VH-VL binders against q978t4. Designs and how they scored, part 27

Target 1, 133 residues: q978t4
Amino acid sequence: MFDGSDLKNLFSLDGFLKTIQFEPEYIREGEISIIVPLRNNLLRIGEIMNGGAVMAISDAIGGLSAMTYPGIVNQVTVSFNTEFMRPIAKGPVRFISRVDRIGKSIAYVEVLVYDGENLLSSKSTGVYFLYRS
Below, E stands for the ipSAE of ESMFold2; O stands for the ipSAE of OpenDDE; V2 stands for 0.75 times the mean of E and O plus 0.25 times the DockQ between their complexes.

## First folded at step 13 (VH-VL; framework fv_lerdelimumab)

Design w2 (at its last look DockQ between E and O 0.90; V2 from the best seeds 0.00; counts 0 for: pae E 4.8 > 2)
Fold by OpenDDE, look of step 13:
Formats: sequence, C-alpha cells, structure tokens
Structure w2 (fold): chain C 133 residues (1-133), chain A 118 residues (1-118), chain B 109 residues (1-109)
Amino acid sequence: as target 1 above (133 residues)
Amino acid sequence: EVQLVESGGGVVQPGRSLRLSCAASGFTFSSYGMHWVRQAPGKGLEWVAVISYDGSYKYYADSVKGRFTISRDNSKNTLYLQMDSLRAEDTAVYYCAKRASWYYFDSWGQGTLVTVSS
Amino acid sequence: SSELTQDPAVSVALGQTVRITCQGDSLRHYYAYWYQQKPGQAPVLVIYGKNNRPSGIPDRFSGSSSGNTASLTITGAQAEDEADYYCNSWDSSGYHLGVFGGGTKLTVL
C-alpha cells in the first residue's frame, strides 16, 4: 500500500527531490498527484517555471507511479519526452502521473502538469524499466 | 451539498488543552485536504493548519506550531484540532475549511468559539 | 511567511463601482482568492483564479491582477454587498494556502 508517507520518504532519499516542496493530492495504484508551490528556486528568467524543473519533477513522479504496483521495488528512466503547451507563471503547480501500460519489465507513463489556473501546461510520456522483487 | 460542522469549542484557562472536531458530509472526505482557519473577535482571518487527504502531510502557522496538532479520521469523516498550551491570543472562532481543486477554500463551517481566559 | 495588505475600509454609493485591492509578494506567483464575510457568518468564496465566480455569485463581482496586486471589483454595488472582504493566496515561501489579507470593510451608501 503506497501512500503519501512513502512518497515523501522516497523524495527525501533523493539528492534532488529532497529539495522539492510538495503536498500529496492523491495516490492510487498507477496514479500519483502532487501539488508543488511555485517557489523562487523553480523560476527562470521572466519569472516562469524552469522547464527543466517541470521535466525533472514529471520524470520523478512518473517513475514512482510505476512503483505503486505490488512487487515493483525500483525503476529507471529509459526515455522521457515533454511537450510544453504554455509557460507556468502562477502556481501552485499540479503534477499528475498515470501509468498507461505496465508489463513485466517496462512501464509506459503519462504525466500532465497544470498551473494555478488549472490549465494544462505540459504533457510528458515516459518509459521506465522495472525491477521486481 | 457540502456540510462542515465544527464542535468542541468553549471556555478554558490559559495553559489548558482543548480538542476541536469538524464533521464533514456531502463529499468524499478522504479525497481532500482540510484546513483550520481562525478569527479573533473583531479581527481578520488567520490560517492555522493544513492536513493532506491521507494525513501524511501537515503544516502549521508559526503562531501555533508546537502547540496545535491537526489530524483526521477518514473512516469517520472527521477533522480534528488538538490545542495544547492555550494562550489568551488563541481566543477565536475556529473554522474548518475544505480545499478545492483550484487550491482555494470552497466550503467553510459555521465555526466554533474558543475562549481562553483566566 | 508572506503578507497580504488591504485597505481597512472603503465605501461605495449604491449602484456605483468599487475596487478592493490586495497587495503582496505572493501575488506575483499566485492568484488571489476572495471571500465575503457578513456579520456572524462564515466566509463565502466570491472570486477564484484569474476571474472565476462560484455558482450563486452575481456577475457584478469580478477579479483582476497585475504585478504584485489583485483586485476585486463590484460593478453596480447593491446594499447586500456590504460586508468584509478578504483576499487569500499561497505563502510566498511555498508551503500552503495560508495567507490572508487584513480584510476590507465595504460600506454601501
């Protein structure tokens, strides 16, 4: 049973993710939603969210969403692609990850990112290699 | 229809403890973050605390940190606020508020009055 | 924590337009949410996001933002609009929806 405490613990064990402030919105099997405040350390010139930060957080929860399935103990990114629809100027920023397909060793994941006006700002597709117990 | 009903308020002496409850109905309680907001008599609104949908995340205003504890029982659709080491400045109407999908408060209870006086 | 500031009181003649403004660093990166509170009642959301009204809120209420400010505008003020109005936003430090303005008392003349 993967819950918000598990998510926060895993973030805290990662050198990058531990710097990300977030609130878990919900966690289900194959789905993770988090709310990320738009802090200064996430902003680029023009005071919009750094695209790399959007991708990094998206990739992180994308992989972790695969780990919500029983028996999955780890995963690594095989490929990750992001399309940006609009810049994120106002938060909070909602990241929603959904596993579209999961096999024995590969998972396909979609990650949607919404800004403070609840407008779709980016869409990512990730492929992850799975490690099972 | 969303309903939030606070209870547990009353008159207490400084240093004492009090536990507030908020009974929720009309929505899937376990799917939403919940907040406490208070209002001193004749004053403005002051945010107090937040708890995530499953209780895994909690955050407090500096004015109550270390003294207040927010919690929830999703099986009972109830939000709680344990208030310890109460001070006179904690005197206020305490509201429970539901988090909305757009990150605002879309529903408020009618509040419960807490009076701290010697 | 961050701070939001409002004028403590404003007045408007019946049928006229009034703007209540909220200012704070948080508003540079967050939308303001506006609540109406009448004596002895709980706050009621009147504007959220860029310019959204909840169901049941009259269309004379509107919202706007610029820089580090956000404004609530009542176009054609009615007697029942007399109330306290509070702006709200997320904390600029990036924690939670935990910042309220000091409130503005609106008097309808």
Scores: ipSAE 0.846, ipTM 0.932, lowest interface PAE 0.5, mean pLDDT 94
Fold by ESMFold2, look of step 13:
Structure w2 (fold): chain C 133 residues (1-133), chain A 118 residues (1-118), chain B 109 residues (1-109)
Amino acid sequence: as target 1 above (133 residues)
Amino acid sequence: EVQLVESGGGVVQPGRSLRLSCAASGFTFSSYGMHWVRQAPGKGLEWVAVISYDGSYKYYADSVKGRFTISRDNSKNTLYLQMDSLRAEDTAVYYCAKRASWYYFDSWGQGTLVTVSS
Amino acid sequence: SSELTQDPAVSVALGQTVRITCQGDSLRHYYAYWYQQKPGQAPVLVIYGKNNRPSGIPDRFSGSSSGNTASLTITGAQAEDEADYYCNSWDSSGYHLGVFGGGTKLTVL
């Protein structure tokens, strides 16, 4: 099954995402949770988490949650929408991705982001095209 | 009820090795990151190392980097600390600790004493 | 520095209020967690996040934070509150939750 070493490896192979430090919290079929330290490279002016960083990490985890199902060998983002509900001023930041629906070619995914007090701070929905073996 | 039981402590000479074990029960061990924290006699708590739930992420305090290795066996619900090249300053009670999803240590073992002396 | 700094000792008279402080750069970006350790025992969590108390921790324990400082306040201190208190947080480098302050010995007079 897809595990935390697979997740670490996939981030490390990405030219952009390799700069994101994180700890896998848990992985199970259709769900990934990671812990992201709120380091200086993730902050914008005003000492809150950069909205683009929130989106990039959410999108990555969202797409990779489809990889927790057997037979899926890759995925690409078709659409991704984020609602920023509260600034994230303190971490660590928890990203939880859940697959809502998975079909032959398309997965529908939700990503929830919690700040260091476990307050829901961002909500995303994503649609991913699937490559199957 | 969560239980963490450390073992493997003892007296060793400088430069030698020792392996600590922590037997876990009362929770799904494979779902949680685990830590070692030590306390030298009469001193404060010092964090030593962390290992993620599946062992894919490990990190060490600077004081032990290159000498200590954290590991886990999820089939045996056991956390390990391999301590090589031991020094007198490694003398401490060693605790294993479980991290909660709110990022704090919610459970601690009773500790096992490691004494490094000639 | 990734260190968390605490005064080594403080005293409080029975029934009075005491504040134990923890300072460090990481507290700008991370919440502090407070542990009580009685002699010969493992630490016990008393405050996490901004001001959350685990079940079984009396209402006299509270937490706060501002800037680089986190504080543990005990109002109406009791003899049983005599212990060492440690703050804990993520390192400012962002690698782990494992930075401890040096500890504060609370003496209840």
Scores: ipSAE 0.243, ipTM 0.735, lowest interface PAE 4.8, mean pLDDT 89
ESMFold2 (binder alone), look of step 13: mean pLDDT 89; pTM 0.886

Design w3 (at its last look DockQ between E and O 0.47; V2 from the best seeds 0.00; counts 0 for: pae E 7.4 > 2)
Fold by ESMFold2, look of step 13:
Structure w3 (fold): chain C 133 residues (1-133), chain A 118 residues (1-118), chain B 109 residues (1-109)
Amino acid sequence: as target 1 above (133 residues)
Amino acid sequence: EVQLVESGGGVVQPGRSLRLSCAASGFTFSSYGMHWVRQAPGKGLEWVAVISYDGSYKYYADSVKGRFTISRDNSKNTLYLQMDSLRAEDTAVYYCAKRASWYYFDSWGQGTLVTVSS
Amino acid sequence: SSELTQDPAVSVALGQTVRITCQGDSLRHYYVHWYQQKPGQAPVLVIYGKNNRPSGIPDRFSGSSSGNTASLTITGAQAEDEADYYCQVWDSSGYHLGVFGGGTKLTVL
């Protein structure tokens, strides 16, 4: 079963994402929520969260939400689009991914990001190609 | 109106057990993470434990890990703290607190006193 | 380190303005929240986030932060403001969120 320990393991094995601390909040079929402490390595000039970091974390959790379905063993990003609506100046930062639709080979996902005051700060949509067992 | 009502406090000897309850009303209990925070007499606030909205994640302060168990029953809108192997240092008023997401405690109970004395 | 440091006590003359401070490196990247606790009572949230007051909290309470320092300001202090005040942040060492400052006893003279 795909759970918070699986999330931790997958991030820890990634050469880039392993530097990102987080805690799983919850995992359901088609939905993942994580809490990300806003550490110095996630900031850009001006002491706000780096937009690339927002996109990288959103993409990671978005793709992994497809893996909460049975029979899916991997996924890769086909397209990903982010609206940066508000600067994120303080954490912790909450990322919520949700599968909007899933087919044989393709999943459509939305990711919402909230700052440390629970204000919606970015929205992303992603399309992922699925590998099935 | 959000209400949190703790019960189950009392006087116990070291090494014994006690179970605290917190009855919740005025909000959708199953949508929120819940916490226990304690305060020893004359001391400051000390976070004790957290349980996620569905019970899938539980975390404890190092001082209580392995001895205390947080749990919830969403069908009864009730939070629990099972306290085993009690020590004198566990003497405190125990508050249940509602988390507004992961950020802060927007509602507190009135607390229940636990006294552990030889 | 997520440790938050507060002065143990401060005093203010009735009707005057006081600042209660909270210090720690975590305040550079986390919002601070403030709780009031009167003797024998449960804590009450008075400020959260940048400077938000919950419903029912008087507008004489305000919050601010800069660098690694946060402040709770009470303008026109009243006798009923005499209490202990705690700052709090979300702890980035994993999953426990209960990082509180040691508390400040406010005495209204």
Scores: ipSAE 0.044, ipTM 0.667, lowest interface PAE 7.4, mean pLDDT 87
Fold by OpenDDE, look of step 13:
Structure w3 (fold): chain C 133 residues (1-133), chain A 118 residues (1-118), chain B 109 residues (1-109)
Amino acid sequence: as target 1 above (133 residues)
Amino acid sequence: EVQLVESGGGVVQPGRSLRLSCAASGFTFSSYGMHWVRQAPGKGLEWVAVISYDGSYKYYADSVKGRFTISRDNSKNTLYLQMDSLRAEDTAVYYCAKRASWYYFDSWGQGTLVTVSS
Amino acid sequence: SSELTQDPAVSVALGQTVRITCQGDSLRHYYVHWYQQKPGQAPVLVIYGKNNRPSGIPDRFSGSSSGNTASLTITGAQAEDEADYYCQVWDSSGYHLGVFGGGTKLTVL
């Protein structure tokens, strides 16, 4: 189980993210940023990024951002909501997750997604239940 | 002012090893991904390798995969390229390049020449 | 992986306009960045993103894109613009790879 002490290994905790080609931009306590190239497997009809893929990646890094805090050994999604401002047609795509509030058992997280033009394309709010050591 | 200074180039025989260094200054080195790009004499630019800001992710061109190792020491603001099993086709000027805010290179070193010849 | 194609050489008369084009399938989903390289020197970024110039780059340099093509335009070519120009994109069809075009040698007449 991850104890928050080694942020370098944080992404290895999610099997889904392992299937996504991405580069970490930075990892901090309560904050994660990754860059995701716009590959064919992420595109839907119209050659725009699949909305489900945007949500799945957002949820994954949202949960992981909560685990950057000491003592957090696991988390599960309680709720996750995404608003789409515009379709993503150009990459690479930046995902930025930030923990807005963290309590004993619950974390509130915001995830912002920017396309290749640095335009805000989606905004997500996630609630995660926390497991502590 | 951003400065990148490569070193370690020279003449080596095929099959030998060589280690390149890139000394960085003028920016927060530990906050940026770094790349190696090479250019054979009279040829175009060829991407070689990338390392993330913390060294957790590394990727290589197929032409060097399994032979080259990229690494970094953020405490010394230095980027490295360990080149093993060198081949004649590895002969090139090797540049270190800084990743910008997006997927382009905003700064380059002046390069160091590696010549692999029997 | 993606491939970027450039004409190997183009020429322009002093003071005239020239366009250097880069072509590739992935360009419909990526911006292309441009580098200038003079003999014996390291590459220098001249255009990045949609149409952004780094500090110190003259405003005669501009970038554009359409479909699977991207172009670097020099409006009012100067003698010092004679150089090799490379387009570049970050591709990840398989791995994260920096992809360069073959380069275009620009001669100023």
Scores: ipSAE 0.595, ipTM 0.870, lowest interface PAE 0.7, mean pLDDT 92
ESMFold2 (binder alone), look of step 13: mean pLDDT 90; pTM 0.922

Design w4 (at its last look DockQ between E and O 0.53; V2 from the best seeds 0.00; counts 0 for: pae E 4.5 > 2)
Fold by ESMFold2, look of step 13:
Structure w4 (fold): chain C 133 residues (1-133), chain A 118 residues (1-118), chain B 109 residues (1-109)
Amino acid sequence: as target 1 above (133 residues)
Amino acid sequence: EVQLVESGGGVVQPGRSLRLSCAASGFTFSSYGMHWVRQAPGKGLEWVAVISYDGSYKYYADSVKGRFTISRDNSKNTLYLQMDSLRAEDTAVYYCAKRASWYYFDSWGQGTLVTVSS
Amino acid sequence: SSELTQDPAVSVALGQTVRITCQGDSLRHYYASWYQQKPGQAPVLVIYGKNNRPSGIPDRFSGSSSGNTASLTITGAQAEDEADYYCNSWDSSGYHLVVFGGGTKLTVL
């Protein structure tokens, strides 16, 4: 099954995501949770987490949560929407993705983001096209 | 009831090896990252190493990197620290610690003493 | 060397309020956790996050932070509060590296 070393490897091969340090908290079918240290490269002017970074990390683990199911060999984002509810000024930041529905070709995923006080700070929904073996 | 019990401490000469164990109970061991923290006699706490829940990520303090190896056996709920090329500076009580979340420890063992002396 | 700095010792009169401080770059973007250690015993968590107390920790213990500084405050200090206190946080680099302060010995007079 898809595990923390697979997740690390996939981030390391991405031209952007390779700059993101994280620790896998847990991975199970349909769900990925990671802990992201709030390093300076993730901050915007004003010392809060860059909204684009929130979206990029959320999109990455959202799509990869489909890979926790057997037979899925790749996925690409069809649509992605984020609500930024609170600024994230202190970390570590927790990202939790969960597959809400998975069909033959499409997965619907939710990603929740919590700040260092464990306050829900962002919520995303994503739709991913699936490639099967 | 979370319990962490360290063992394997003792007196050893510089340059020798020693392996510590930490037996865990009262929680789902395979769901949590585990740490070693040490304390030299009369000194403060020094973080030593971490291993992720599944063992796929390990990281060490610079003072022990290349000499110590952290590992775990999730089927036996046991954390290990292999200590090679021991130095007098490694003399300490070694604690295993459970991370409750991403940045703090909610449970500690009582520690096992390692003395490195000629 | 630790990047978290604590005063080595602080004294407080019985029943009075004391503040133990911890300074470091990491505390700009991470909360400190605080551990109490009595002689011959393992550390015990007393404060985590912004100001959370684990079950069994008296409400006279509280935490706060501003800028690069975190503080542990004990109001109405009791004799049993005499101990060493350590702050702990993530390293400023953001890697999965834990940093402890040097510790503060609290003496209750």
Scores: ipSAE 0.248, ipTM 0.763, lowest interface PAE 4.5, mean pLDDT 89
Fold by OpenDDE, look of step 13:
Structure w4 (fold): chain C 133 residues (1-133), chain A 118 residues (1-118), chain B 109 residues (1-109)
Amino acid sequence: as target 1 above (133 residues)
Amino acid sequence: EVQLVESGGGVVQPGRSLRLSCAASGFTFSSYGMHWVRQAPGKGLEWVAVISYDGSYKYYADSVKGRFTISRDNSKNTLYLQMDSLRAEDTAVYYCAKRASWYYFDSWGQGTLVTVSS
Amino acid sequence: SSELTQDPAVSVALGQTVRITCQGDSLRHYYASWYQQKPGQAPVLVIYGKNNRPSGIPDRFSGSSSGNTASLTITGAQAEDEADYYCNSWDSSGYHLVVFGGGTKLTVL
């Protein structure tokens, strides 16, 4: 279980993320930014990024952003909602997760996704239950 | 100022091994993925290998897969390329390159020449 | 793996404009980067992204893209611009994989 001591190992905690091609841009307390290439396995018809992929990556990053806080050793998604503003057709794709509020047991997180033209493509709001040590 | 200095090149016979090094300075080495790119005499640039910022991820061109090993020591700000089972077609100037983002390299070393000949 | 193609050689008269184009499937979803290489020297980044120039690169260098192509344009070519130019993009078939064009030799007349 992750103890928050090494933020670089944070992404290795998620088996799904391990299958995603991405590179961390920065990791801060309450914030994570990653760059995802727009490869074929992420594309749907019309060569647009799969919406489910956007949501899954967003959720994963959202949860991990909550774990950047000291003492948070695990988290589980309570709810996750995504709004799509425009399709993603050009990469790289930037996922930016920010913890808006963190309490004893619950964290509220916003995840913004930008396409290769730096246009906001999706916005997600996640609620996560927190496990502390 | 970002600096990359390759070393370890030389003349070797086919089947032999060689280890290249790239000494990095002027930036937070441990924060960036690093690549090896080679250029055969009079030819174009060919991507060789990549290693993630923390060394957890490695990928190779098909032409060198199984023979070359990329690695890094972040405590020494050094990138390595272990080249085994060298072939004549591996003859090239080998550059280390710093990844700036998903779509460009902002810094290159001056390269080190590897010559494989019998 | 993906492939990038570019003309092996082009020429331009001094002070005139030349465009070097790169074509490949990767360019449909990725930006290209361009590198200038002079004899005996390492490649130098001249254009990246939509149209970004690194510090120290003259503003006569510009980049553009369309469909599965990317182009490097030199507006008002100078003698020192004579060099090999390589386009680069990412290979969508792998993680962090990189692909280069074959290179274009630019001659300034």
Scores: ipSAE 0.514, ipTM 0.836, lowest interface PAE 0.8, mean pLDDT 92
ESMFold2 (binder alone), look of step 13: mean pLDDT 90; pTM 0.921

Design w5 (at its last look DockQ between E and O 0.45; V2 from the best seeds 0.00; counts 0 for: pae E 6.4 > 2)
Fold by OpenDDE, look of step 13:
Structure w5 (fold): chain C 133 residues (1-133), chain A 118 residues (1-118), chain B 109 residues (1-109)
Amino acid sequence: as target 1 above (133 residues)
Amino acid sequence: EVQLVESGGGVVQPGRSLRLSCAASGFTFSSYGMHWVRQAPGKGLEWVAVISYDGSYKYYADSVKGRFTISRDNSKNTLYLQMDSLRAEDTAVYYCAKRASWYYFDSWGQGTLVTVSS
Amino acid sequence: SSELTQDPAVSVALGQTVRITCQGDSLRHYYASWYQQKPGQAPVLVIYGKNNRPSGIPDRFSGSSSGNTASLTITGAQAEDEADYYCNSWDSSGYHSVVFGGGTKLTVL
């Protein structure tokens, strides 16, 4: 599926992310940052970003960040937990995923989300099972 | 210093095609999204199209969708706008603009005039 | 697509303060940017974000926002400030990436 050779093509591996209008800020080994506009389709009642959308995007880039390492061809979410510090009412929204630890078959990832005022809005911890070539 | 230089404008008849170019310098072109914005004579600014840093994402205003094609060659630091099936209402100065973020442009070219007239 | 509206024309006396306001749904959740355009020239960014000025822009230019509005304020207008001013923001409807206001012609008296 993906061998890590083309980091620019990582986002095309996820059908959900393809439906989200965003732009990568940077892609590094073990780290991904994206900018997401706060569009109407991402808003819930109260004109606040949908929490599920925050989690879904966070999980997706969390998994992809693990795939930035050479030899990782796939991954699946084992567990994903999100804490919300404050609602997101202003964009753009920055998602930063960082691999904290990567073993042979498991990766631990942290995803931080910042609103348009650069305030930390959510923090996620993801565990991913890794498939290697 | 960031520089954007548009070219390719001219006078064409309706239904014809024209290709605009924007030569970029003074920044890492391949790291930034680029836009086309046009301005009809005596009118306001109108967004035309956007292309992502790597060209994987393209989006168009409804007024030009299906007729215009935005593209880029990062090896040449050049942005393009292929305009097909031109109409009189496409008459405008066309600017290329550098995306600084999703909500603003920090650099504009001086523009190139496209006149569509029979 | 979303829309941004602004007054087509305003005037200000030399040395006085003027505020140009932009209104639109996108401004509830997204910052505005402002561009100055003089006759025969390309637009120039003057304000972005909450209240950020690019290098070279005089400090008499400032930005603010409230609700579904964004405003550009010139404190102590100078003769060279006479120009067209356009607001811009993200098109939050998702149909377009960017939307511009109709522009405001500022006359310095």
Scores: ipSAE 0.646, ipTM 0.870, lowest interface PAE 0.6, mean pLDDT 93
Fold by ESMFold2, look of step 13:
Structure w5 (fold): chain C 133 residues (1-133), chain A 118 residues (1-118), chain B 109 residues (1-109)
Amino acid sequence: as target 1 above (133 residues)
Amino acid sequence: EVQLVESGGGVVQPGRSLRLSCAASGFTFSSYGMHWVRQAPGKGLEWVAVISYDGSYKYYADSVKGRFTISRDNSKNTLYLQMDSLRAEDTAVYYCAKRASWYYFDSWGQGTLVTVSS
Amino acid sequence: SSELTQDPAVSVALGQTVRITCQGDSLRHYYASWYQQKPGQAPVLVIYGKNNRPSGIPDRFSGSSSGNTASLTITGAQAEDEADYYCNSWDSSGYHSVVFGGGTKLTVL
C-alpha cells in the first residue's frame, strides 16, 4: 500500500517539490495528512506562507491521495481551486487531503490546510485524471 | 485516555546495549509519529529521536546518531529504542512521548531510568 | 537555528505574577508549548499554541508570543506552581526534530 516512504520518494524526485520538507502524519485509503515546516523558501514578502506554495503542496497531496487506491499508477491535475481564508504566519502547517469521489478516470479531492494553531487557513478542491494499470 | 508506559531501563556498563519499550494505549498508535526524550540527572529535557507513523522515517539527535535505533511494532502498539555502545553521558530518565499533530507533546510516559556506569 | 534560551531560575512571591520567557529563532515561525515538571515526575503540558490551556490546567496559566519570544505567565502564583518549566518548539533546521529550552526553575517564596 502507498505509504510515507512512497510519498517522500515522490517529493524528492520532483524538480519543484524536492525543496519542500515535510513529514507524513498518516496515510490511509483516500486520505493523506502531512506536516510541513514553515521554512523561508515557503514565505512571501510579509512573512506569511506563499499562496502558490499552499496551492502547490495541496495539489501534490491531493493528486497523490488517489494513489492510495489499488490499480492507480499515475494522476494529473485537471482543475484545482483554492480559497485562502486566513494568512499562515506560523507553522508547522498541516495539509489533509481526502478523496470525496473516485471513479474510473476521475477523482474529486478536497484539501484542508491548518496553521500552527490548527486553524483552518485554506480549502481546496481538485479534479484529477487517473491512469490505471 | 492516552497511556504510555516505558520499560527496560536498568544499570549497564559502558559499551553495552539496552532496549527500551513503550506500551501505548488509548489512541490509534499507527496514526502517529512517536518520540523519545531523555533527561540526565539534574539536567533539562533532551530530544532523542522520532519515528514516523508507519516506521518509514527515523530521525535522531546528533548525540545518539549511529548508536541508537528507534523502531515500532504497530501490531503490538509498542515503541522501541535500541541503545548500543552506551556511554556514561547516556545516563538519563527516558520518556516516550506522543505529539498532537506535530505541534506539542500531549502525552508522556512516566519514564524509565538508564544508568551507564563502570 | 535551533536554540531556545530560558533564564535558569526565577522567583515569585506567593500570590504574585511571574513571567517565564523563551527566546529563539524558531519561535518566529512556530508556537511554543510549555511543560511543567515537578521533582520525580514526567513533564505535563500547561500551554500550547498561542494561548491554549489543556483541560485540568488552572486558568492562572497563560501564554503569549511576539517575534522570537514566547512567555508563560502565572498570575497569583501558588506553592504548587513551584517546578521546572520548559518551552519547546520545532527545530528551525527542518529535520523534524524538536528543541527544548534549558528550563527555568520557578521558586515560590
Scores: ipSAE 0.079, ipTM 0.709, lowest interface PAE 6.4, mean pLDDT 89
ESMFold2 (binder alone), look of step 13: mean pLDDT 90; pTM 0.926

